# Ledger of designs, part 30: miniprotein binders against q56419

Target 1, 326 residues: q56419
Amino acid sequence: MEGRTLEEVQEEVFKRHGVLVPKKELEDLAKALEEAGLLLTEKVEARLKEEEEKLKRERPMRLAGLSYPEGEREARAFLEAFRASYPGEGEEARVLLMPHLEPSRVPEVYGAALAALEKTPPPERIYLVGVAHRPLKEKAAALPVPFQTPFGPALPDLPALQALDALLPFELFNTPLAFREEHSLELPLFFLKGRFPEARVLPLLVARRSPELGEALKVVLRDFPGLLVLAVDLSHVGPRFGDTPLTRTLAEEARRRDLGFLERLAEGEPEAALAFLGANPTRIDGVEVVASLLPLLRERKGKVLAHRLDLEAPTLSAVGAGTLVL
Below, E stands for the ipSAE of ESMFold2; O stands for the ipSAE of OpenDDE; V2 stands for 0.75 times the mean of E and O plus 0.25 times the DockQ between their complexes.

## First folded at step 16 (miniprotein)

Design x22 (at its last look DockQ between E and O 0.37; V2 from the best seeds 0.00; counts 0 for: pTM E .791 < .8, other shape alone 5.84 > 2.5, SAP 72.329 > 70)
Fold by ESMFold2, look of step 18:
Structure x22 (fold): chain B 326 residues (1-326), chain A 94 residues (1-94)
Amino acid sequence: as target 1 above (326 residues)
Amino acid sequence: SEWLKALGLDPEALAFLKLFIEYLKQEIKEVKKELKEGDPEKLEEKLKELERLVEGLFKAVLLAKGDPEELKKLAREIEKLKEEIEKLKKELEK
């Protein structure tokens, strides 16, 4: 990218693939990349450093007014509506699996999570483990700063985060920019902070499975007890994800994979849950998180409270979401 | 996909990043083919160039706007490229 011309990129694509990408398309792409800040120029490097400095202080809301209300009063009404979408009662959770999919798409799944939180004693801290949607320098990362919410800032548990970092064979705090727009933490955090306004948070992301993370968290949780939350989605099927348009057969397979995965987790058998997925043909989102956290999931039995495979009509695709308490 | 564009997703930028990743994959394969018989100094210089390009791609994806699921796929491919380059660097030093 840096120092390359569009003609050089076009020439290499032609040499390697035997097809010619039109120069006009590449020129339009270069304009879009510069507008989006993707080209590595001095301007892009300055923006990178500026954004990183901001994230050393706090992580602002990115989805207020888009996925949830910005004002506290409206946000509380929003939570109540979501709780009402799930008619059942929850169960106490020591571990909660919940989605990070757009809340309006799976209201009863988030409602089930709220029902579980109603039965859960207020924790001193929440270990919130999401899925990195941008690259991390290591297998996992954390951001030890306040995360803003409509209910006030979710404060970091600095001693617990520092203990975790000390136990890991890699730098935990070295990819702050990956948190800038990470919805897999922000969306679940809205619900968690609304229910547990005094809890501190350990905001964690997993990009690739790390057995070391699970072993370290098991140690940290003994000294710093709290609620463990796996903020993960399930199957991803259809053209948005590399399949043909969604069919009844593909949807049925996605549901079977989602439920089989969750049920094996509910039996305290996380290795069996991973083995059941094999090559993960429906692209269940939570695999790397579960694989990292095996020591915390083994022999812990519980219940699946809700599941939905939600259709994306415009993309002929679907995403699965579930609520599991252990 | 007009709905994805309305959400602030830019398929054109993602398409370019995908093309660039494929280009880098082919360059890595060429280094693999030349590892035994090629000039070690030139191969080392090529691997350093590829490493810098992958690092630039890493930064571009960190700043990119787009579909989080597409960005996640790019992130995985970037990590695979980094792993392949590291393996080749170790093999070249022997």
Scores: ipSAE 0.672, ipTM 0.813, lowest interface PAE 1.3, mean pLDDT 86
Fold by OpenDDE base, look of step 18:
Structure x22 (fold): chain B 326 residues (1-326), chain A 94 residues (1-94)
Amino acid sequence: as target 1 above (326 residues)
Amino acid sequence: SEWLKALGLDPEALAFLKLFIEYLKQEIKEVKKELKEGDPEKLEEKLKELERLVEGLFKAVLLAKGDPEELKKLAREIEKLKEEIEKLKKELEK
């Protein structure tokens, strides 16, 4: 996108946020933003340190009572209801692709994931790879602390995490604050912990494609076998994501992209899946994760268990979600 | 200014963060224009300041509240800003 003029910025801020920056202040805007940026930097540092210190011990639930129940009994009932929403049977998974979208939006897709987990022998550890919705210092990161769930803490596999870190050309344990509110780990972890209470977890985030991550994980998985989970959403289309309101044509294109992506993954052709998306015009969320994990996805055949393009009516936008087992 | 308060001079205000990103994009463009004819020392100082501001923005987005997809968009914009600054620094060293 060609860089916007200050006037274009003014107009955009007004249109989107209802705040009018006075034209007379446009000249002062640069100075004000510089000063504000400096103030932000100073103000944020103290808070960053405080929040980082909290994350040294555990990652607390952020979505308990919102996206899923806080209480264990209610959480178990929640799992059962989601499983019931998918009428099919699952298959054993060595690799599970599942969504991280708000569970209530795509219950049957999460239900399909639960169905797959029912057919999966309890793993010693789960490699949970999510999408970073916050910036990372590196292409990928991990947080080596317990993640709280209604079923008790999901404990990190420290030996496996350390082995992974040792094989990466960058520090794996970077940007702990990116995990603080990251739903792409918290939401799938609820389902995973509920099904496999004794499994240790490697909570991983991908911001950008890291071929090094996939190669390192391939080695680590030999000594530390486990279930690989890709917690990714699919297409993001509509006004929230920069498109026109959802139309039949746009929805069909989103579905075509989602299914074409998943089907090629199911055939063990992850490079073909990425190539099929090209410039990714429907903004499939999982592209960077899949691109990072190519060595682990190659030649693995599997099955698409569920797919949904879910409409968010208030914004006339839609998000794709799918469940794939390999 | 009242409008800055309205935007929330708060790292949690997405509106302000978006505005700040657009400002930084503009500043980077100006540096690009001046790269051939400008004072290299001044340009280096400006790039260092931009790096500092982008780092501040990075930290602010880590703590910001809002729609995860909007935050993800901001994160990608920050990455682009960093890349552009690094390119300019390399060009200035030539």
Scores: ipSAE 0.730, ipTM 0.854, lowest interface PAE 0.6, mean pLDDT 88
ESMFold2 (binder alone), alone request of step 16: mean pLDDT 78; pTM 0.732
ESMFold2 (binder alone), look of step 18: mean pLDDT 78; pTM 0.732

Design x23
Amino acid sequence: GWPEGLDEAALAFLKLFIEYLKQEIKEVKKELKEGDPEKLEEKLKELERLVEGLFKAVLLAKGDPEELKKLAREIEKLKEEIEKLKKELEK
ESMFold2 (binder alone), alone request of step 16: mean pLDDT 78; pTM 0.727

Design x24
Amino acid sequence: SLWEELGVDEAALAFLALFIEYLKQEIKEVKKELKEGDPEKLEEKLKELERLVEGLFKAVLLAKGDPEELKKLAREIEKLKEEIEKLKKELEK
ESMFold2 (binder alone), alone request of step 16: mean pLDDT 80; pTM 0.749

Design x3
Amino acid sequence: DLWDEVLRALGLDEAALAFLKLFIEYLKQEIKEVKKELKEGDPEKLEEKLKELERLVEGLFKAVLLAKGDPEELKKLAREIEKLKEEIEKLKKELEK
ESMFold2 (binder alone), alone request of step 16: mean pLDDT 73; pTM 0.665

Design x4 (at its last look DockQ between E and O 0.54; V2 from the best seeds 0.00; counts 0 for: pTM E .779 < .8, SAP 74.319 > 70)
Fold by OpenDDE base, look of step 17:
Structure x4 (fold): chain B 326 residues (1-326), chain A 97 residues (1-97)
Amino acid sequence: as target 1 above (326 residues)
Amino acid sequence: SLWDELLRKYGLDEAALAFLKLFIEYLKQEIKEVKKELKEGDPEKLEEKLKELERLVEGLFKAVLLAKGDPEELKKLAREIEKLKEEIEKLKKELEK
């Protein structure tokens, strides 16, 4: 119900108050946001600093007990159930594209990722590249701290992270607060840590396409080999995303875009995959990540293991999810 | 206040997001006004306006980092903030020429 309420709020606020909120009302709203701890008051700044200081030590779980179990035993049972939801066999992955959508919505897609991980030799490190749902100071960022999971902390690969930072034209270790509640890392990391408990992790976020990131990672991967994971969702269609309610035609277009994107990636043609989307009318989430990682995706052949367009019935909207091995 | 009305209707988190969206639209309008004034306006006054806009965008940036709500809505806000930053930076460069 939460998504409909925000669009209804926007439409109603825009309808009731017009696009031109008087400056005075905006000032009053700004004060109210300050009171709500959202605008830069001394109190908000103090809170920001406190949260940043916490993130210097570790990134705590935010979705434990909500999206996945907090307890290790229950978490293992959760992994087994998700694996069981995918009836197929996996393939060895050098690159894994998997979703970051709420796991309960697309269990078989996560199951396919687990199936691929079963066929993958344990990596020394995992390059986990997620989508920034919050703003970053730079095009991409990393958080060089342990990420908490039900299976223990996922430890950062500091030498590899430092090597990456040294090759980038911007500071990699920026915007730690963007990682605080970022589910695009937390959800995939649950499955990855559960399968590879000894692997170190490079938690990376992409806000905007960074060709420099892909070139730098290509160099770093030579000295610091590991599994590359793209944690991305696919199409976002329906009222929550600015479309009409999901129809057969809209769903078919979303599936066509998703599968056409994944198939071209599976053929080792990431530029063709991006070109196929054009203006990205169905709002495939992973575009900026793929665009940043082109040097690592070129000429790699693989297989699409799973795809689902999942309907959110309360909003008549749908999100695409897929699992691809390269 | 509009804020009180939003709070009563939608709750704190949704009201906050609604406000952030309105604030982005306000900033877009202010940037458009600066763009119009760039050719004919006082450069010193324009620089001051751009500095103020940059300050406001930084505030908005931090607010979205702390905001709660639908990740996709937060992502939209994040992208809008990035565009605002880019537009302000472009205007600053144009004013220095």
Scores: ipSAE 0.724, ipTM 0.877, lowest interface PAE 0.6, mean pLDDT 89
Fold by ESMFold2, look of step 17:
Structure x4 (fold): chain B 326 residues (1-326), chain A 97 residues (1-97)
Amino acid sequence: as target 1 above (326 residues)
Amino acid sequence: SLWDELLRKYGLDEAALAFLKLFIEYLKQEIKEVKKELKEGDPEKLEEKLKELERLVEGLFKAVLLAKGDPEELKKLAREIEKLKEEIEKLKKELEK
């Protein structure tokens, strides 16, 4: 019905058709699935092929006019406004952790990232590591095409991407369609391209922890030095994410988990940061990326520049975001 | 049908995601049944069943690549699909022995 969230729909259906559904109703569902034909239609296959052909050339903007301005002049003013929302100074980054949450929700956290970039010499390339929100054929993937931004195309570093691909036990360029709408790359890229217009990009996604990726990147970074960016969010708490409504106690626990994670990373102890989270009860988004990149994070000391646990009042939920420089 | 009911109650994007979640639960149950019959069942029939399950999971994979909706819900679906695919591949290799 009008106004219901996806989670409310899922919970109602699951109660009726999931855990408590009789076997007879599950068998009726199986018959309906066989008759529906939804997932195997020629229409889906034709759309997949059409979208893949578009991605052979470039990855277009999907969030211009929604999350950031479409026009270049307005986009530059947007960057200045975000920098101004963080009154502090940054520090030079060899590794930057920044969010991919909607920028308007955590402006000072993105502002802190911009402050760090001001102190960072322009890199030849940026290793941009996001979180896959669509399925990948492998644990990680890349897309070796230009990504459009209001500041012009972010060009791929093809030699570095090829070197990375050669070191992995799987094809790196394995799921182009997973990049089509991936905001965990597009949102950070807007800020990075705005500050480093000459840098090339390695656009990387992690779906599941891949020790192989971190070991390979350690080698590639020696020959192809650049800025490593972990584009990850932190705690996800509240009913949208499977909890009771957000309380002061739950919010305080989420903040404690976020900051404890970031502080251990800042001490150069990524294994301790992961161990601190245990089963990850507040669902920190960055765990699979950090677990993949351990060789690049060990013994690198730095500083937490910003953190915010941002409230989603309509869902009684919250999402954490932070900025860490190593 | 269940699809028509979901579409009437929730709209296209929400109904599609709810249906995909139910489809995942259906596939989990089918995989459990294959595991139960792995040593005692007809190996040719089980092989054919696993090929059908693999086809269905591939279709689900493609559908989620195109789906619209909450990125956090899509991520949950993506991780479950990846697990199903891995489990089916494991069972196919076990049956080939």
Scores: ipSAE 0.729, ipTM 0.849, lowest interface PAE 0.9, mean pLDDT 86
ESMFold2 (binder alone), alone request of step 16: mean pLDDT 78; pTM 0.723
ESMFold2 (binder alone), look of step 17: mean pLDDT 78; pTM 0.719

Design x5
Amino acid sequence: SLWDEVLRAKGLDPEALAFLKLFIEYLKQEIKEVKKELKEGDPEKLEEKLKELERLVEGLFKAVLLAKGDPEELKKLAREIEKLKEEIEKLKKELEK
ESMFold2 (binder alone), alone request of step 16: mean pLDDT 74; pTM 0.678

Design x6
Amino acid sequence: SLWDEVLRALGLDPEALAFLKLFIEYLKQEIKEVKKELKEGDPEKLEEKLKELERLVEGLFKAVLLAKGDPEELKKLAREIEKLKEEIEKLKKELEK
ESMFold2 (binder alone), alone request of step 16: mean pLDDT 75; pTM 0.691

Design x7 (at its last look DockQ between E and O 0.67; V2 from the best seeds 0.00; counts 0 for: pTM E .757 < .8, SAP 71.676 > 70)
Fold by ESMFold2, look of step 17:
Structure x7 (fold): chain B 326 residues (1-326), chain A 102 residues (1-102)
Amino acid sequence: as target 1 above (326 residues)
Amino acid sequence: STEAEKLWDEVLRAKGLDEAALAFLKLFIAYLKQEIKEVKKELKEGDPEKLEEKLKELERLVEGLFKAVLLAKGDPEELKKLAREIEKLKEEIEKLKKELEK
């Protein structure tokens, strides 16, 4: 494995699993492991160092041409099309919950977020809180660099980020590589930067709930007012996520769980929203972010603007997405 | 079948390098969980010097997994599950190292 020869890998697999793999298959697997970083070599270590140094300076677009257009003109048309997919009106948001699911899957949910932004005075800064899909060294992290978008760079609010770092019991700037591919920041940021081109951003990730983050953010928001965005998805149900095949009953339960969670948040009752989910049997993605940010959500009433439980036909699974303003 | 046999079958049935790498990350995590379980069983009664050396090796291996998942390609939802598992493994090893020092 780490620095081990093919023979050592074969012997370890045999000892632990009772299976011997032919040498040729091990060679193909070793190449895949090296590409994934499991066989630490000078080449892999050099790659890690190079990627990390890039991310200490800026975070480039990773999803342009895939999830949204690369060109600015096309990107603005894309925003307009998404807004048009939601026929309703928004409400002013001090806190916005929006998804990070692939935009084409839930266009009206992103459209609802745009409708809310239309009613929201341009903030000086946006606290963008996503969900880490890679490991973090701590419960939460930030990356204090420009994030590139088709609308220009989203500049970091360095004073607010430093104030936040100073209040936490851990180093906030702890895992730059975790931001490299993180769509839970990039996808919402596209919409936010398109509507608020002058706002600075605090790009934050939560891996595991951190009450300390919420308490610190409450203090920082007092001195550095801005828009708080929870960039989270809702239920994850079906075989992709460890369930039996998606049935009508499971889908209806997921929808009820999503809406019950959002409605309790909209009543200003985030503890009740978490209690409603219990063991979180439909794997709502936003629970760790909500649990971190309780002080910012209490007593803040609002409205659920949109919800969709979207089917992933190839996996026979579904993911929920919603838009909530507080 | 054992968990290890099921995971190895997943590696063998993978349809590409990225899929095979993710399947092997799962297998490696299962291996580390078993090794940690064995350390827990021997914590009070085993040889403390041998356990300390074992924990240092496990810590190094988990750090390798941490780096691998940071660079890995694949389904973000699968990577998230692996990430939470790796974070738990790091915490558990740290706890065991502290317990051994008592």
Scores: ipSAE 0.757, ipTM 0.854, lowest interface PAE 0.8, mean pLDDT 86
Fold by OpenDDE base, look of step 17:
Structure x7 (fold): chain B 326 residues (1-326), chain A 102 residues (1-102)
Amino acid sequence: as target 1 above (326 residues)
Amino acid sequence: STEAEKLWDEVLRAKGLDEAALAFLKLFIAYLKQEIKEVKKELKEGDPEKLEEKLKELERLVEGLFKAVLLAKGDPEELKKLAREIEKLKEEIEKLKKELEK
């Protein structure tokens, strides 16, 4: 029924907006959308259900062999090379802010995260909070299953996840399909699992600011202590994001906003960090995550270890990445 | 609308199926925004039962859009934009439902 409705809506959108798209082109587009799994046909619904059922057991690697090596030996060499790319020493982290950008773009920023992890005692559990690039049914979600990595599965902390769910006014275990290809968890988890193979993980996604999440986590962390990781990128500027091509002025503004945000977080002033961004004209990615975790970030002083604004030359666009310890 | 025409041009100019699909999803969002705007105009003078039915249908369409974006391939940032637009659509529909109940 839903597939017919999309076709009907397609026809109606086309009719109402006066775009006489030839019926053939519409049919070809509809077919293409169906083939792409975007039309809710019985076939697409069956596929959705199948993918959801798979995600009840485990979350497989999606970026192995692309963003990082699939083999454990090669993966360890990858970690060492990234660590070597950062010449500095790390600091002990209770809270780690790190990127989820393609690792090859910002190796020294991931290297700084590894440096911090070297100075961090092995946690019993890691609260890994990423950015939802897919829609969620609720403001935040968790997936309580093993996440596959080259170092073996990252096992969920079910007791801590259950405790968190019990304190939230919404169902935490929502939208499992949003986790299927979510790189904001997979990429940081590679580095975290490589450094702390025995740590359990709470894989969390934030779509919209949830003050309730931060308050609930503050309570849960008392009974279930662990490392908090914010897997967030910073500014997104240039044509890919609706700006003009990167200029010196635009790059300087992106850097100013990134560093101004991170520095205020490092001073233990997360509200000031958010206020500093205002309308967020450079589109700092981590704002909804930080806004959700305010109770956990307040009064915590730390240090910015690394920052980079990385140019994507083919699009003349740039993305900011940073590593902060608290 | 001029916006729908532009979005249609993006669909037609897409270099691949994934790009075409994303462009289409943007077009569909624009359509749903317009339908919601029309419902908002009709709230004061329209038949409440018919408006409720329209809102239920819009909710169904937004749910379909939600599922489509979950399966869509493409740039994560473009998908994130679509996700935020879906959230706004849901919020607007919920507001309209509450206004009809008063």
Scores: ipSAE 0.733, ipTM 0.888, lowest interface PAE 0.6, mean pLDDT 89
ESMFold2 (binder alone), alone request of step 16: mean pLDDT 80; pTM 0.752
ESMFold2 (binder alone), look of step 17: mean pLDDT 80; pTM 0.750

Design x8
Amino acid sequence: STELEKLWDEVLRAKGLDEAALAFLALFIAYLKQEIKEVKKELKEGDPEKLEEKLKELERLVEGLFKAVLLAKGDPEELKKLAREIEKLKEEIEKLKKELEK
ESMFold2 (binder alone), alone request of step 16: mean pLDDT 75; pTM 0.687

Design x9
Amino acid sequence: STELEKLWDEVLRALGLDPEALAFLKLFIAYLKQEIKEVKKELKEGDPEKLEEKLKELERLVEGLFKAVLLAKGDPEELKKLAREIEKLKEEIEKLKKELEK
ESMFold2 (binder alone), alone request of step 16: mean pLDDT 73; pTM 0.675

## First folded at step 17 (miniprotein)

Design y1 (at its last look DockQ between E and O 0.31; V2 from the best seeds 0.00; counts 0 for: pTM E .784 < .8, other shape alone 3.404 > 2.5)
Fold by OpenDDE base, look of step 17:
Structure y1 (fold): chain B 326 residues (1-326), chain A 102 residues (1-102)
Amino acid sequence: as target 1 above (326 residues)
Amino acid sequence: STEAEKLWDEVLRAKGLDEEALAFLKLFIEYLKQEIKEVKKELKEGDPEKLEEKLKELERLVEGLFKAVLLAKGDPEELKKLAREIEKLKEEIEKLKKELEK
């Protein structure tokens, strides 16, 4: 193998940057990238193309049988159980903020979302705005293909997606591979499709704040009315996220920030909600989504239906989740 | 292939474990950050043509990293962190390109 040894790479990095990367880490990295098909080898490029070609037709379920049941009957029972976990009544939503966290961690928060959906007339279309956990070529993206669910495919609203694309200063239909495993769309879509089987969907991802997206959507919503769904989590605190293990003080701070954020959104003051977070030290997930959708959130009053800070015991970390209707 | 491409190719050929992939990607990001810092230091006194070539190489490497993260398996939050770092790298490279054109 005429390639530079990991030692040579280590030495080069050290010579150039004064950083000694442990050889083992480089070996593990190199191997991991190769096995992951992350090397821009012909093989990786072929795989990328293959996966992109698949995503031109449909987005298959990735979390069926893991996060939710694959079978329709079982999926319906799942929905009912989640709805039952929230004892309250919902309110009609024009805008729904809901989590994309693993459903089993925050069942009552998803239950609150279902309660809100029960009070919501079936929309013609759902603007589902998730968080990009993969990089995007642009600040935001859409995938204009059917998303598979246990309740059948969620069909895209192509006319509305095209209208949105036409108003954006960038190509909306970018980075299809970012959607392949994106749970921030798949998980909420399960609940949304289960409740509104006939609704078309606009699956949108936000990587970075895009004021242009909010302005464009505001225009599109006039001609293509529908339910706006923000699929976002809240605080991320603890060792998994760079903090010390969860303490009472850290949990209280996370809750304070989550609730303070949601309450200001409920008051129709999204700019105040963002300002309240400042540098976002508890890492509220939905900041970039909210910042992108300011024109749609302004002056809308609503209600916080549920909130939970869920402990992941193995890592002593916690994630906030909430349900808000506007 | 540039030395950086060769290095990347070699690192990428070694082992296929998903957790190791994330670790590698993190290390590669740090490497790219350092390369960008060096370009920033050289911007005032360096050969503009050489700097442009370095920036083009960095762009290619960042694109490779971008594609790698798209295919990588792992914790979504870790992947999100990598995604944000990639975005920062792209922005920094673009800024440097604009500064060289002035």
Scores: ipSAE 0.701, ipTM 0.822, lowest interface PAE 0.6, mean pLDDT 87
Fold by ESMFold2, look of step 17:
Structure y1 (fold): chain B 326 residues (1-326), chain A 102 residues (1-102)
Amino acid sequence: as target 1 above (326 residues)
Amino acid sequence: STEAEKLWDEVLRAKGLDEEALAFLKLFIEYLKQEIKEVKKELKEGDPEKLEEKLKELERLVEGLFKAVLLAKGDPEELKKLAREIEKLKEEIEKLKKELEK
């Protein structure tokens, strides 16, 4: 999206409304937009205070009853059903890449993650790295509060979080409200907490690549060992994402990009994985996380356990998901 | 202002952003891009005090938008696109502030 002149805005409005809007009315629109900005600060500040107070104590479930069951018994059965959807054995993971896409869309991909966790000694803590879907004040952020799950609260590892914060050139605890609705942490956490009920969590979000984060985590993991989880989706293709309608050719390209990316990561070559994607024409979601965490991914060999490019029929679009152990 | 008030009632409601509200937010972002472009055009010959005040106004507007998107409910993929646009606006404003201090 390039910068626009007022004339370009005028033409867009004409196309939507079917009439040419006079220049005076566009100037009135610009004034209304400025007034909207003033109302933004008043109403938004009041609402921010309300929501931030709630997050000082805990991060509640937002997707219980929608993406997974609210009750512990039903949640346990749900977890077991997902494991059963993956026909195979896992492998021990020191690093796990898993999706954050709606679980019912890619059940065997989450099942593969569960299979890997079965082979993984229970960690003292989990470094859970998701993708921010709301703006962050910095390149990355954390929220040092309990995250509620049907299996009980996932407690924060406060000493490890504080050690991480101390090593970064920015304040780590910078955008609490970005966590309020963040499914890229909540959906993977359901599975992780279900398998490792005693593990503490470092809930981390990346908005933009941060080499500083990877270097700091390398130091923190030495003193605070644990499981590193990259909770990322892969290709995003089709009209929902700015492409032409999904064709067989576009889907084949997306699958090729997803698998090529995962395979290079599995060879311990994260720089090669990023180079393979170039400008990232299929919009693989995990690129910013991988680019941040290079020091933790180099020379770690592993295996791709599962992949699916899942069709969104209503939008004629698709999203890729995969499971990788390192 | 009545249109602006209706927009913000919709943004703040629990149901989330509909397509009309989303389109309005995209127009607001384009408006801010145009204002930033005007500041950049005037950097060399414009009044530094006026430009600094304009950048401060734009920064306030972008911060308001940033916070509003934090509160909004809606399609995570659309919100992510808005988030990245807002982050770009903040970066551009910071670059221009540094250019003025030189």
Scores: ipSAE 0.726, ipTM 0.861, lowest interface PAE 0.9, mean pLDDT 87
ESMFold2 (binder alone), look of step 17: mean pLDDT 75; pTM 0.694

